# Designs tried in a protein design chat: VH-VL binders against q5qx64. Part 20

Target 1, 184 residues: q5qx64
Amino acid sequence: MESESHWLWLFNTESGKLSVKLSDTDVFDTPYKPSQLVNIHFNEQMMDIEDATTFQIVSETLEAYPADKMPCAPQNAALNATAWCRFGRPQMPQSWHFQKSDISEWPLERRLCELNSGFDQGLFLILDTDDEFATCLLLSEGMQLSAIKSLRQYHVIKVTLNRLLPATVDLALSAQSNWGQQLA
Short names: E, the ipSAE of ESMFold2; O, the ipSAE of OpenDDE; V2, 0.75 times the mean of E and O plus 0.25 times the DockQ between their complexes.

## First folded at step 8 (VH-VL; framework fv_lacutamab)

Design v4 (at its last look DockQ between E and O 0.73; V2 from the best seeds 0.00; counts 0 for: pae E 2.4 > 2)
Fold by ESMFold2, look of step 8:
Structure v4 (fold): chain C 184 residues (1-184), chain A 122 residues (1-122), chain B 107 residues (1-107)
Amino acid sequence: as target 1 above (184 residues)
Amino acid sequence: QIQLVQSGSELKKPGASVKVSCKASGYTFTDYYMQWVRQAPGQGLEWIGWINTNTGKPKYAEDFKGRFVFSLDTSVSTAYLQISSLKAEDTAVYFCARSGYRYWGKYAMDYWGQGTTVTVSS
Amino acid sequence: DIQMTQSPSFLSASVGDRVTITCKASQGISRYVAWYQQKPGQPPKLLIYAASTLQSGVPDRFSGSGSGTDYTLTISSLQAEDVAVYYCQQYYSTPLTFGGGTKVEIK
């Protein structure tokens, strides 16, 4: 239907709302507040090749999972990931919300993770990881972090690697493969 | 403007050590990982590993753990590859390469050094 | 480890021909693919990353495509200066791995 080459960033300079115009009649609103975004000086701007790249790779990454195991449409996650990668401000780590894990290193191919706040456990897309930190975008509909705080879907948080848990969907796929191999 | 300049070719005997340098210019050195790749004569490219230039933490391909050691001198924007106990099969061109800076290009190698030929001959 | 099977190993084509080079990964790699050009006596040069994104300064006759396990580099109109060895590379997981290379020559 719609082509990434025709998609436009829309930014309302009065409200600070960042959106994507997908077609003449279809606009996708991102959930990010102005304080989470870099300074944006346009009202309208074409997506560039880097934006299209983010959309394509996040879409393909999430489409590799069974749809009934995902808490979101891959395209919605990809649009928000594209917005954050382009316009999101650098994050300070906020690991204190999350319980420690026993993970000592994180495999590069694990593009999903879960975090456990003690109140809730959410599924995240890893936007970036290095040998110290992971930058994670919430895929679950919401996640309680404390008695009075929650993280909304598609919002981004940065944590140390020792907070990452294997995603349940990855563990389930691994278990299905083992059962299939044993039966064959 | 972005350049990676490597040290000159080396002729070594088996059992010796070599240290290849890779001096970066034209960008903020600590913002990009440095990767190391080798190419044996008539062969393709083989990934040795990378080093986080901000933290100094390396990651090595399994076959290169032990004798291959990465290090940095961030004060002069230089990465090093040291190979100890050289073997004849270590004869190759050794490249340093900068990682990309963006999420999906972070581990693609966007700028390469000219290569350093290490020849190990008895 | 992910194996990258690149084909053909060698091809010869005329100036102006469309050239395709393929890489097949031993598992899905979700577009985490780069393509490099290496001319004689030179280091590799990045052409494409993320399967289809052209590196800055690369002529638009180069394009990349593919998904899952199957990826393709296309040169829409081969030029004399395109004589080189071309490598694909996956960066979906460590260790990073390269295809065996494709040597491209002019007939």
Scores: ipSAE 0.577, ipTM 0.840, lowest interface PAE 2.4, mean pLDDT 90
Fold by OpenDDE, look of step 8:
Order: C-alpha cells, then structure tokens, then sequence
Structure v4 (fold): chain C 184 residues (1-184), chain A 122 residues (1-122), chain B 107 residues (1-107)
C-alpha cells in the first residue's frame, strides 16, 4: 500500500483471534490459533516497519500473477503471511505428507511452489527457505493431506526441499512472457 | 554492537593463494548468511557469493566458481574466503557482509566488514 | 542474470537540492531492491531495502520507491555528508547484482 496508515495488531484473549486493524472500519482476521502463535503479549500493538515491509513484498509478489490464476486475494495472503512472519511458531518439518520431487536446490526467485500429498495438490507461498527446508503458506482454499486430514487456507507447513514442485502459474508465465527460470 | 572485522591487506604473486577472514560479533553468527563482495580499484561492487553460516553450504556466482572457496569456523564466528591461483585481475577490496532481515529481506546486506585489500602483482 | 541499469553515473547538485537516482532492472524484481551508500575508503552502507524501507539509523531525507522494473532513490535535501557513490542492488534472484553506481558530488 502506498498510503500512510497505522495498522495495528489486535489480539483478543477471549476469542484467541489475531487480527489486523487496517482502519476504523476495517479489521482483518487471521485464521491462526493461539497455539500457532508466539510472542503475543499485547491486546493492541502497532505494526512495525518490518511487518510493513513483509506485507509490501508479498503483496507485489502475488500481484504479479493474473488474478484469475490465484486462489486468493493478494492482500489477504500478504496479511496472513505478515502475521505468520511476525508471530508464527516455528514449525517442525512435516515432509512425510508430501510426495518427493526431483528438486535438490530451489531457486531464490521461485516464491511459489506446489506440494502434492497424493490426495491433492496445493499452491503455496514460500515464506522462507534454506539449504534444507522451505516454510510454505497454503494459498489454495484447502488441501487434502490424507483421508482424514486437510489443510485450511493460509496454513503454514515446513517441508524438505525435495518435496517442492514448480508452481503451475509460474510455468505458464514462463511460457507466455519468457520468464524462463530454470530449476536447479 | 554488531561488527564484522576482516583480516589485513594482502600482497601476493600470481599463482599464489590468499585467505581472508571475517570475524563477526554482536549477534548470533549462525542466524545470518555471510555475503562476499569485491570491488576492483575504481570499479563498482561485484557479488561473489554467500555462505549459509548454519549449514556451511556456499553459493557462488558463476564467474567465481573454482578458485573461490567459502568456509567457516563457527566456534569463533568467523567466515573465510580463500582464493587460489591468484591472478592480477583478482586485485580488489574484498568485503564480507551480513545478510539483512529474515525472509524476503534476507539478502540485503545490513552490516559490512571494513574490507580487505588483496593486491596481486608480479 | 538480472541487469541493473543505474542512472545517472554522475550527479552534481547543491546542498538542499532534491536528488534522484534511478535503477532499471532487466526484468521484474518485485521490490527486492536495496540501496547502498559508499564513501571513499569505506564499505557500503545499507540505506534502503525492499525498495522503500528505510534502514534503521538512516536519515529520513533518504527514500526509495518503485515497483516492477523501475526503482528510485531520492534524497529530499542533499547534505554535504551525502557525497558518496550510491549503488542499487537486486536480490530477487542469484546471482545478486549491483547497479553501476552513481557518484554524487556537491557543487
């Protein structure tokens, strides 16, 4: 966002909801449970520069894709991503839910990926990567992991790099605009 | 206070090797990537590569693969750059730099060493 | 590789002037841009990251803007201590690449 605004983190201890107050009339609720969050010692807290930066980067990253190809609004994803980056509890890897890919190294410029559980395939935003793992935020409306387990939109999961698949939307853009990024 | 302190200037002959050190302090060494950048006399900045201080895995720019090797001694929070088979063209100031913020800010370089001058001459 | 075309290469202005440096990427880089200031004999200093976020401790006369391929560094009121070479950098993809630099001098 280009406009000067003072967004606030809101945490309701009764309901356990983490929200972002965007304006006097606009409050965005994150889907995250208290058990998924850390370092929340406030009812209200001003969003800091790092949070704003995260929001801007994620927003622009997602806005680069055609709206009809994305399963969520960039703003919503960006707000949830920002919330997780600020307050998300570090995750243990859960790679066993997903099929292996041929990926050993993941290119920095690939900010989206897909994961396949064998039951379903979902589109994820990569929040962070290192040489071993990727922390991924589900952009798809949902994803079935097993016969009895599913992920909800904006769920965050950590997986090994060899579970990452190229995002279909990236492949399409590469074909159309010669984006042409090679996967290692 | 966060600081990166590099080793002193080096004068080498062609074909020799040099090892530049970068000692970090004031933060958790293994939480940030260490970047290496060089600057030839009167020229701009050139990225050499980075090393993951936690895993030790390096990434090199294509032009620097082979003769340039990153290494770590985490026990003393120190990163190293070794250059082998030195050439005159390697004459430059070499900088180590800590990566910036987590996530999408990870590769902005927020703290720099003072630089190490490496001169290669016959 | 992503090319960062920086302009101008040289800029001379008076104290108090508004100064603008531009950097154009060869492709969209989604605000993964940093700006550095380098004074003679010193290492670069981070001014801006994520295209528009001011690094802590940097005067607010410095600002960054841009999106897509086009980015700018602005000094709203040039000061004598701002004499330096400025570099843009992308960290959208590897290899990380820098602009050619802009030498800023005072008239």
Amino acid sequence: as target 1 above (184 residues)
Amino acid sequence: QIQLVQSGSELKKPGASVKVSCKASGYTFTDYYMQWVRQAPGQGLEWIGWINTNTGKPKYAEDFKGRFVFSLDTSVSTAYLQISSLKAEDTAVYFCARSGYRYWGKYAMDYWGQGTTVTVSS
Amino acid sequence: DIQMTQSPSFLSASVGDRVTITCKASQGISRYVAWYQQKPGQPPKLLIYAASTLQSGVPDRFSGSGSGTDYTLTISSLQAEDVAVYYCQQYYSTPLTFGGGTKVEIK
Scores: ipSAE 0.831, ipTM 0.923, lowest interface PAE 0.7, mean pLDDT 94
ESMFold2 (binder alone), look of step 8: mean pLDDT 93; pTM 0.956

Design v5 (at its last look DockQ between E and O 0.55; V2 from the best seeds 0.68)
Fold by ESMFold2, look of step 8:
Structure v5 (fold): chain C 184 residues (1-184), chain A 123 residues (1-123), chain B 107 residues (1-107)
Amino acid sequence: as target 1 above (184 residues)
Amino acid sequence: QIQLVQSGSELKKPGASVKVSCKASGYTFTDYYMQWVRQAPGQGLEWIGWINTNTGKPKYAEDFKGRFVFSLDTSVSTAYLQISSLKAEDTAVYFCARSGYRLWFGKYAMDYWGQGTTVTVSS
Amino acid sequence: DIQMTQSPSFLSASVGDRVTITCRASQGISRYLAWYQQKPGQPPKLLIYAASTLQSGVPDRFSGSGSGTDYTLTISSLQAEDVAVYYCQQYYSTPLTFGGGTKVEIK
């Protein structure tokens, strides 16, 4: 856990902005509003080993994909996922935005999914899943949910499992792997 | 003061059934999965499965599907493991264990364990 | 199913020694790994989850590391109270599976 031990959580009590101080000159702003956050009792706080672990897991998960297939820098997604895992307020399900599928179970090892609003289909990182719900962080640049509502990149939404679709990037990698094996 | 208290040891003959209880206290029972793990004498740990205490939906390891049945009584914060048609190979200590809530990437790690229930199957 | 192989099966060391236990998964498990300590006559106790995150109340002489298929539990300075069997466990996919255990004793 050598890499992230110098990073600091920053919270501006006037603006309600949660940020990560990466260096004296580099500050990463999270997009989350104060109403979406809990457990903030600081203006400045060191990241701990749990934060470092979350960052590393998300970074490695996304870095396993070809960069041209990902809609975001893995490190940006990892910073926002770390912030949400530590400070995110528990979400109510918001499944009504998304079309249903026939899925009733989701394999634990599938850490990416897609959701389809009927207006748009976005790529998500699964932060948590169980036998009822998945908590998903949007990786795509914005996603239209309805005629008047959009979900912004890195925002988190909770849905029932029957809204999940296999991620296209996972399907492409599986097909590419099979193709490579047939050619080899 | 989180505790998982299991029922007492049992001596059974082959072909009998046993029902092990696991009573939880000190936390909201339905917010956490209950997992079941066994340990044969002098052997390692073996995952039997888990049950979602909110929905009652179980998941079993394939080798335990059939004779091993999980159930709940949420009114008394208690999980049960029933084993039917007992075999000598079922002789083991049976543990219940809670999965952590809101640990995100540690959710299925087992953070609190019952004291274990020894089930001995012999003629 | 993912098989977990622990090494060594048995370890004898002196108080104060640095102890290293290795756990190898049959496929990548992306840090979805826990370590447990089981003292004689007791249930297992969670030490580490997510490969490297120390459970609350566990002494900081315990640490975990690794990625992919290879994971390590380290006790920086072995104490007499650390005599136990140590198990790794993956929760990357179901069925959840444990390593065979490493028995640690004092010389």
Scores: ipSAE 0.639, ipTM 0.849, lowest interface PAE 1.9, mean pLDDT 90
Fold by OpenDDE, look of step 8:
Structure v5 (fold): chain C 184 residues (1-184), chain A 123 residues (1-123), chain B 107 residues (1-107)
Amino acid sequence: as target 1 above (184 residues)
Amino acid sequence: QIQLVQSGSELKKPGASVKVSCKASGYTFTDYYMQWVRQAPGQGLEWIGWINTNTGKPKYAEDFKGRFVFSLDTSVSTAYLQISSLKAEDTAVYFCARSGYRLWFGKYAMDYWGQGTTVTVSS
Amino acid sequence: DIQMTQSPSFLSASVGDRVTITCRASQGISRYLAWYQQKPGQPPKLLIYAASTLQSGVPDRFSGSGSGTDYTLTISSLQAEDVAVYYCQQYYSTPLTFGGGTKVEIK
């Protein structure tokens, strides 16, 4: 995590792409369309401390998981998450795509969740939560919602809390921790 | 300027109730959580809980469930902490503090605090 | 619950000295760590959030570092006005928990 890097938000009005300039030779493109974004009134803008902070926290959170268990690179997910947190348009809930869970309250410490459409199950990063809804970023390489509809990686969707499932990777980590304590 | 102004000191007997107020100004009241923290004399900080100022939904630490109740009057941007069946152990300075609720911005940190309300429980 | 172990409990140093306070969480908290300064008779004041982000208006002699379970507050050059009790706090999970505090005095 290069805190000394002066990263820049880049928005190309012709292509409609939002990107992050990490260095003179390294530019990261987000997959988000202009219609999904708000408050973009620049071609170039310095990433502020809040954005940098968001990136760092998300990166560290994702890096805590084994790489072989994650469907994406932590840096890419973190950059997209940061981009959405800054510029993402508020979404309308689309809970009907997903099966209900037994969860009525989602614990704050659970940063990952899974959603099941009945066709597929995907791993998501929770970007925001309130008492009723969660805004989730797809980490999996796509997710089928129906016979004719699919989500792409890093797609953002809002759902009611009762659709959230515990992430398998979290359950595995908890199990390992408990076994380690029992053996000690 | 952002300010949290709390009600004045309280002296109560055991078994009584107290209601502490926290009036917010200088920002949109419903865009932030209101945190409650207490500090016994000469001791450290202890988190009581928070309330979502938009929905009114509270979250309490386990030790504070039952006798401690958060409430709101959004019309006057005020949060309240009510303590019932007061005990001597409840003697402390009680603080309200603002925090954000967005997960990744680190805004769960308490950036603005009330001046504190001293609650003394004595026979 | 996540326990926050703060050390030292007491620190005495001279003006201009580099001061370091440490905080260890009982589990990883992913930089959901804040540092507060509390002077006598006053409420706590936020210094650092997200482990290393300086709160607006706080002097740059204050800095935070760390990741995982281990975090540090550093005062690069201690000033007389820095006499206070300092607390770390995690907000990774509920209940939110504070360290035991570090009392900083000037020699």
Scores: ipSAE 0.800, ipTM 0.917, lowest interface PAE 0.7, mean pLDDT 94
ESMFold2 (binder alone), look of step 8: mean pLDDT 92; pTM 0.948

## First folded at step 9 (VH-VL; framework fv_lacutamab)

Design w1 (at its last look DockQ between E and O 0.78; V2 from the best seeds 0.00; counts 0 for: pae E 2.2 > 2)
Fold by OpenDDE, look of step 9:
Structure w1 (fold): chain C 184 residues (1-184), chain A 122 residues (1-122), chain B 107 residues (1-107)
Amino acid sequence: as target 1 above (184 residues)
Amino acid sequence: QIQLVQSGSELKKPGASVKVSCKASGYTFTDYYMQWVRQAPGQGLEWIGWINTNTGKPKYAEDFKGRFVFSLDTSVSTAYLQISSLKAEDTAVYFCARSGYRYWGKYAMDYWGQGTTVTVSS
Amino acid sequence: DIQMTQSPSFLSASVGDRVTITCRASQGISRYLAWYQQKPGQPPKLLIYAASTLQSGVPDRFSGSGSGTDYTLTISSLQAEDVAVYYCQQYYSTPLTFGGGTKVEIK
């Protein structure tokens, strides 16, 4: 799916909802609360080219995976990712919820990761990375962090890189590719 | 106005070292990666590596590991490329370039320095 | 490493012509592709990023398209000032790699 130039950001101050108007009849609501957002002092704002670009790249990235292996629709994930990239409040790291991984360096091309809380494991889209942290968007329907705390789908969390695990879907794709090459 | 201004041309002998500077202005220096790219005479562009201007952590292409060293002076918004044990094949124009769009696409290079010619000759 | 194969290496066209440059990646790069223009004696200039997003200030006669491994830069109406070498670059994975370049000249 491609972003349309006429898409609009909508923020309703009464309901506290951030939405994307895709058409006259199609409005996508993000799950984000006003407290999670910044620069939302508008009612209606045209989506700019940067947001559109983000949407396109995220969409294509997610569409590369088999639909049956993904816990969400690429479009929905992309819209929420785009929304967060535009309006998301910077998060403090919360790495303590997650088990450490054996990964010392995270490859740039890995846009998906898994995090394990010891209670649950979730699939995440990496929105941004630096040398220390990754900002991750939950793609799974939910994830239990503790006995009393859980993440909802599209929740954004920042963690240290040593918490990132390779996504099972990526490992599967790599295995298939290698097998194909061996047979050729 | 965003600008990257590099140091002047360098003429060096084989075995010598050179340090190229890239001074950034017009933006928050530490919010963007600094890329280094070289171009030999009449040749194409070759990526050397990048440095995270916030953390100072460099990433080098394999061919450039060892003799090529990135560094920063954030107090003056300047990135440096040092090349040691210069060889004739190091003769090239060296570019610094800013990269960093919002989250995705942060490695496209949107602003470039004017380039620094490094000539290695006996 | 991802190899970027750019074609053609040389292109001569007339002012007003539609010009197309192609870049093929050795593997899928999910639109993590940029196009640069380099004029003689100048640094490269970013034209397109994310395969199809026009950089601010770049004339709209430039456009990018493609997905997967195959990408295209198009100049809808070639102008005299467009004489340059054009490069594609992938930033899907490290090391970042450039195409070999396409020299565009006016007949």
Scores: ipSAE 0.821, ipTM 0.924, lowest interface PAE 0.7, mean pLDDT 94
Fold by ESMFold2, look of step 9:
Structure w1 (fold): chain C 184 residues (1-184), chain A 122 residues (1-122), chain B 107 residues (1-107)
Amino acid sequence: as target 1 above (184 residues)
Amino acid sequence: QIQLVQSGSELKKPGASVKVSCKASGYTFTDYYMQWVRQAPGQGLEWIGWINTNTGKPKYAEDFKGRFVFSLDTSVSTAYLQISSLKAEDTAVYFCARSGYRYWGKYAMDYWGQGTTVTVSS
Amino acid sequence: DIQMTQSPSFLSASVGDRVTITCRASQGISRYLAWYQQKPGQPPKLLIYAASTLQSGVPDRFSGSGSGTDYTLTISSLQAEDVAVYYCQQYYSTPLTFGGGTKVEIK
């Protein structure tokens, strides 16, 4: 496991800020408002094994991509994904912001997707899918949803599968890997 | 507390049909997928497929498409596997298993039924 | 389809021995791997998911490790009740696939 046993969840009751203490001098702030969070009964709490599991899987998933193809550091996305998986309020679908695609079924192995609002197209990490919905965490640096509304980096939305687009980075890597797989 | 109870062993002739039941208790049936796995005598485990217990939408491994049909009766928290046109090679123990934890364990199988032996013999 | 290769297929060890079982996937599976124990005459039982996370109620003498294509199940001190066949299983993509199994016996 990459996370140290001394990594701590911090919650500031005055500001409502959820953070991770990585070391005596390093604190990572999550962007989530208290209204987006549940199950916080602490000012300080050790991360558990499920938190470490989330951090490791998300880090491994994103580290498989070239750094210049990713809009964020894998560690930052992994810390925010860990916070959301542990403390994020269950999401209702908000598919109406996004243009429909032809997709009615999403391959289990695709852990990244893109969504198109008509104003912007953003890259997302899929935290969870089923045969109806995907829960998506924004990796891109902000995304305009409408003339007056934007989605901030690392914020989470839930959409029906027919809003998902293949991630451009996966299509490029599949083309490279398909050639390499044929040769190997 | 969480329990999957399957129907009893079946002895069938080639060409017949069988319907295996899997009754769930101790949890909300429609919150978890139900998976089906078989094990031929002395052999390893084979994934047959799963069914979304909320929508009824199945997914089958390629070798099991056609003759193998999943269904549900959510009013009694029960999943079914029906096999038609039975062949001798269908002789196996058939297990139902619940999908596991959301996120990183979702398609691991955290609770299993006791198994149902289906024997296909002339 | 992702093929899962387990080794060894058979293992005989004494009570108290450290036992390791390996599982290799035909492609990277990003820690989407489970380990199951099947005792004679019983259904499989989940031991580990996500490569290294112990299922509730599983003794801590069991541990899992690995990444990419190569994964290991370790029993730190083998007990008599650990006689079973052990299976790995990937759930990275469909179809879900199992390794061929490793039968563990007491000498």
Scores: ipSAE 0.564, ipTM 0.834, lowest interface PAE 2.2, mean pLDDT 90
ESMFold2 (binder alone), look of step 9: mean pLDDT 93; pTM 0.954

Design w2 (at its last look DockQ between E and O 0.78; V2 from the best seeds 0.00; counts 0 for: pae E 2.2 > 2)
Fold by ESMFold2, look of step 9:
Structure w2 (fold): chain C 184 residues (1-184), chain A 122 residues (1-122), chain B 107 residues (1-107)
Amino acid sequence: as target 1 above (184 residues)
Amino acid sequence: QIQLVQSGSELKKPGASVKVSCKASGYTFTDYYMQWVRQAPGQGLEWIGWINTNTGKPKYAEDFKGRFVFSLDTSVSTAYLQISSLKAEDTAVYFCARSGYRYWDKYAMDYWGQGTTVTVSS
Amino acid sequence: DIQMTQSPSFLSASVGDRVTITCRASQGISRYLAWYQQKPGQPPKLLIYAASTLQSGVPDRFSGSGSGTDYTLTISSLQAEDVAVYYCQQYYSTPLTFGGGTKVEIK
């Protein structure tokens, strides 16, 4: 699935609100506060090829999962991922919220993960990984991080690799695999 | 202007060592991984591995673990590939290549060095 | 390891012809695929990443398509300067792997 060529970034320079105009009557609001975004110098701008690429990859990645196993519509996650990849400001790691392990590597092909705060466990889309960190976008509707702090859906957090857990949906799909056979 | 300039070609005997340099310019060296790829005469491309230029942590393809060592000198924006105990089958052109910038092109190779020919013969 | 199978290995066409090169992965790679052009005596040059996104400065006669395991590079109107070997490469998982290459010549 590709983005439509008439999709527009909308930015209210007074409020700092970032949105996507999908049609004359449909506007998709992103949840990001101005402090989470880079400086934006337009009120309206067409999505470019790089934005369409992000939307396509995220949509296709998430659409591979059964809808009843996902906490969100793939298109909503893809729109927010596109916004964050384009306009999100670089983050400092915030690993201290999450329980750790001895894992020092993460398979490149694992594009979903879970994080456990000790209060809650949430499903995330991995936007980026390297040999130290993962940048994770929350797919679950919300996640309690501490007694007084929560992470909202589609918000992004950066963590060291030793906080990442295999996604439950990936474990379930792997368990459904027949020995040497594909599901029809 | 992004540019990767590699050291000159080498003729070596079996058992010797070689160190190929790759000097980067036109961008912030430590923001992008450096990858290494080889191409034997008349053959295709083979991934050797990459190095995180910020941390110095390498990742090698399994066939290249051991004799192939990546290193960096970030003060001069230079990556190195050292090959020890050279064998005739190591004869190839060795390329450095920069990883891409965006999330979805990060491990595609957007800029390449000119290549360094290493010839290993009796 | 993900094996990349390119076809054809060899292609001869006239200037102006439409040329297609295919690349099949041994498993789904979710559009994490790049295409490179390597002219004689030169390093490879990135043409396309993410299966279909054209790299800056690449002529628009080049295009990419595909999903899952099957991907295609298309040259809409072959030109003399397009004589090269073309490689696909997956970056879905490590080790990164290349196809065997397709040599394109002018008749």
Scores: ipSAE 0.579, ipTM 0.830, lowest interface PAE 2.2, mean pLDDT 89
Fold by OpenDDE, look of step 9:
Structure w2 (fold): chain C 184 residues (1-184), chain A 122 residues (1-122), chain B 107 residues (1-107)
Amino acid sequence: as target 1 above (184 residues)
Amino acid sequence: QIQLVQSGSELKKPGASVKVSCKASGYTFTDYYMQWVRQAPGQGLEWIGWINTNTGKPKYAEDFKGRFVFSLDTSVSTAYLQISSLKAEDTAVYFCARSGYRYWDKYAMDYWGQGTTVTVSS
Amino acid sequence: DIQMTQSPSFLSASVGDRVTITCRASQGISRYLAWYQQKPGQPPKLLIYAASTLQSGVPDRFSGSGSGTDYTLTISSLQAEDVAVYYCQQYYSTPLTFGGGTKVEIK
């Protein structure tokens, strides 16, 4: 889907909520707390071209997957991803929560990954990568990290690349494509 | 303003080596990847690879692995491309280009050097 | 590798004409596509990134559209200064790959 130029960021100082006003009757609330955000010293602010671009890229990325295989709606994930990209506080790495993978190099085209805490496994959207780290947004409804700690949906975490696992949904799509080609 | 200034034209014989420089200014050099692209005479654009200016880690296209080497001198905000064992088919204009910043444009090239002509002839 | 098929290779149009250049990727690239303009003797210039986002300083007569495998660069009203070779480029996966280019001339 396409972003609209009239979308507005809303921040309510009283409630501490960051929202996106999509229309006069449609407001999307992000789950992020003020402590997780920066540059939120406004009541309302127009979304700019950069925000729109983020939304479009993320939306199309997620829409490429079957809806029944995804734990969230692409629009919701895209809005939260856009919100984080604009206002998210830089995260310190927290790789110790997750099991190591056998991946030496993460392919650029893999925008989804899974992380395994030993307690649970979650599906993540990769927001950014460098040679060492990945910033990941949880798409799953939740993920248990330990006996006493859990992540909520759309929580953002930074991890080393060696913690990233291929997303099951990507592997399934690849297998289907290869099978089709062999039959043709 | 943001600028990438490359070294001058080079004329080399087959088997020789050349080192092209790309000096960046107007921005924080280590915050952006540096891309290298070449263009043979009358031909299209061909991606050679990139280098992470912060870590120094390069990524090469398969066809350019071995003879093409990226390097950096961060103290002078300069990226280098060295080509060894030059061949006639290496004759081209070589461009350095800065990548974007965000993940959606990280590998789009928003600023380019003027290009360096490398001619390989016997 | 992702192949980028650009068409047409050459087009000639009049000033004021609407011009369209297409680029097809061999697989879906999820809008990780850029358009460049290269004038003779000059380096390429970024026009569009993320398939449809206009680079700062680029005239708004340039626009990009598309999704999946098919993308389009449009010049709403061709100007004399738009004479150049245009390239699409995918940055969905490595290696980064360019289209073959479209040479645009004025009649």
Scores: ipSAE 0.851, ipTM 0.933, lowest interface PAE 0.7, mean pLDDT 94
ESMFold2 (binder alone), look of step 9: mean pLDDT 93; pTM 0.956

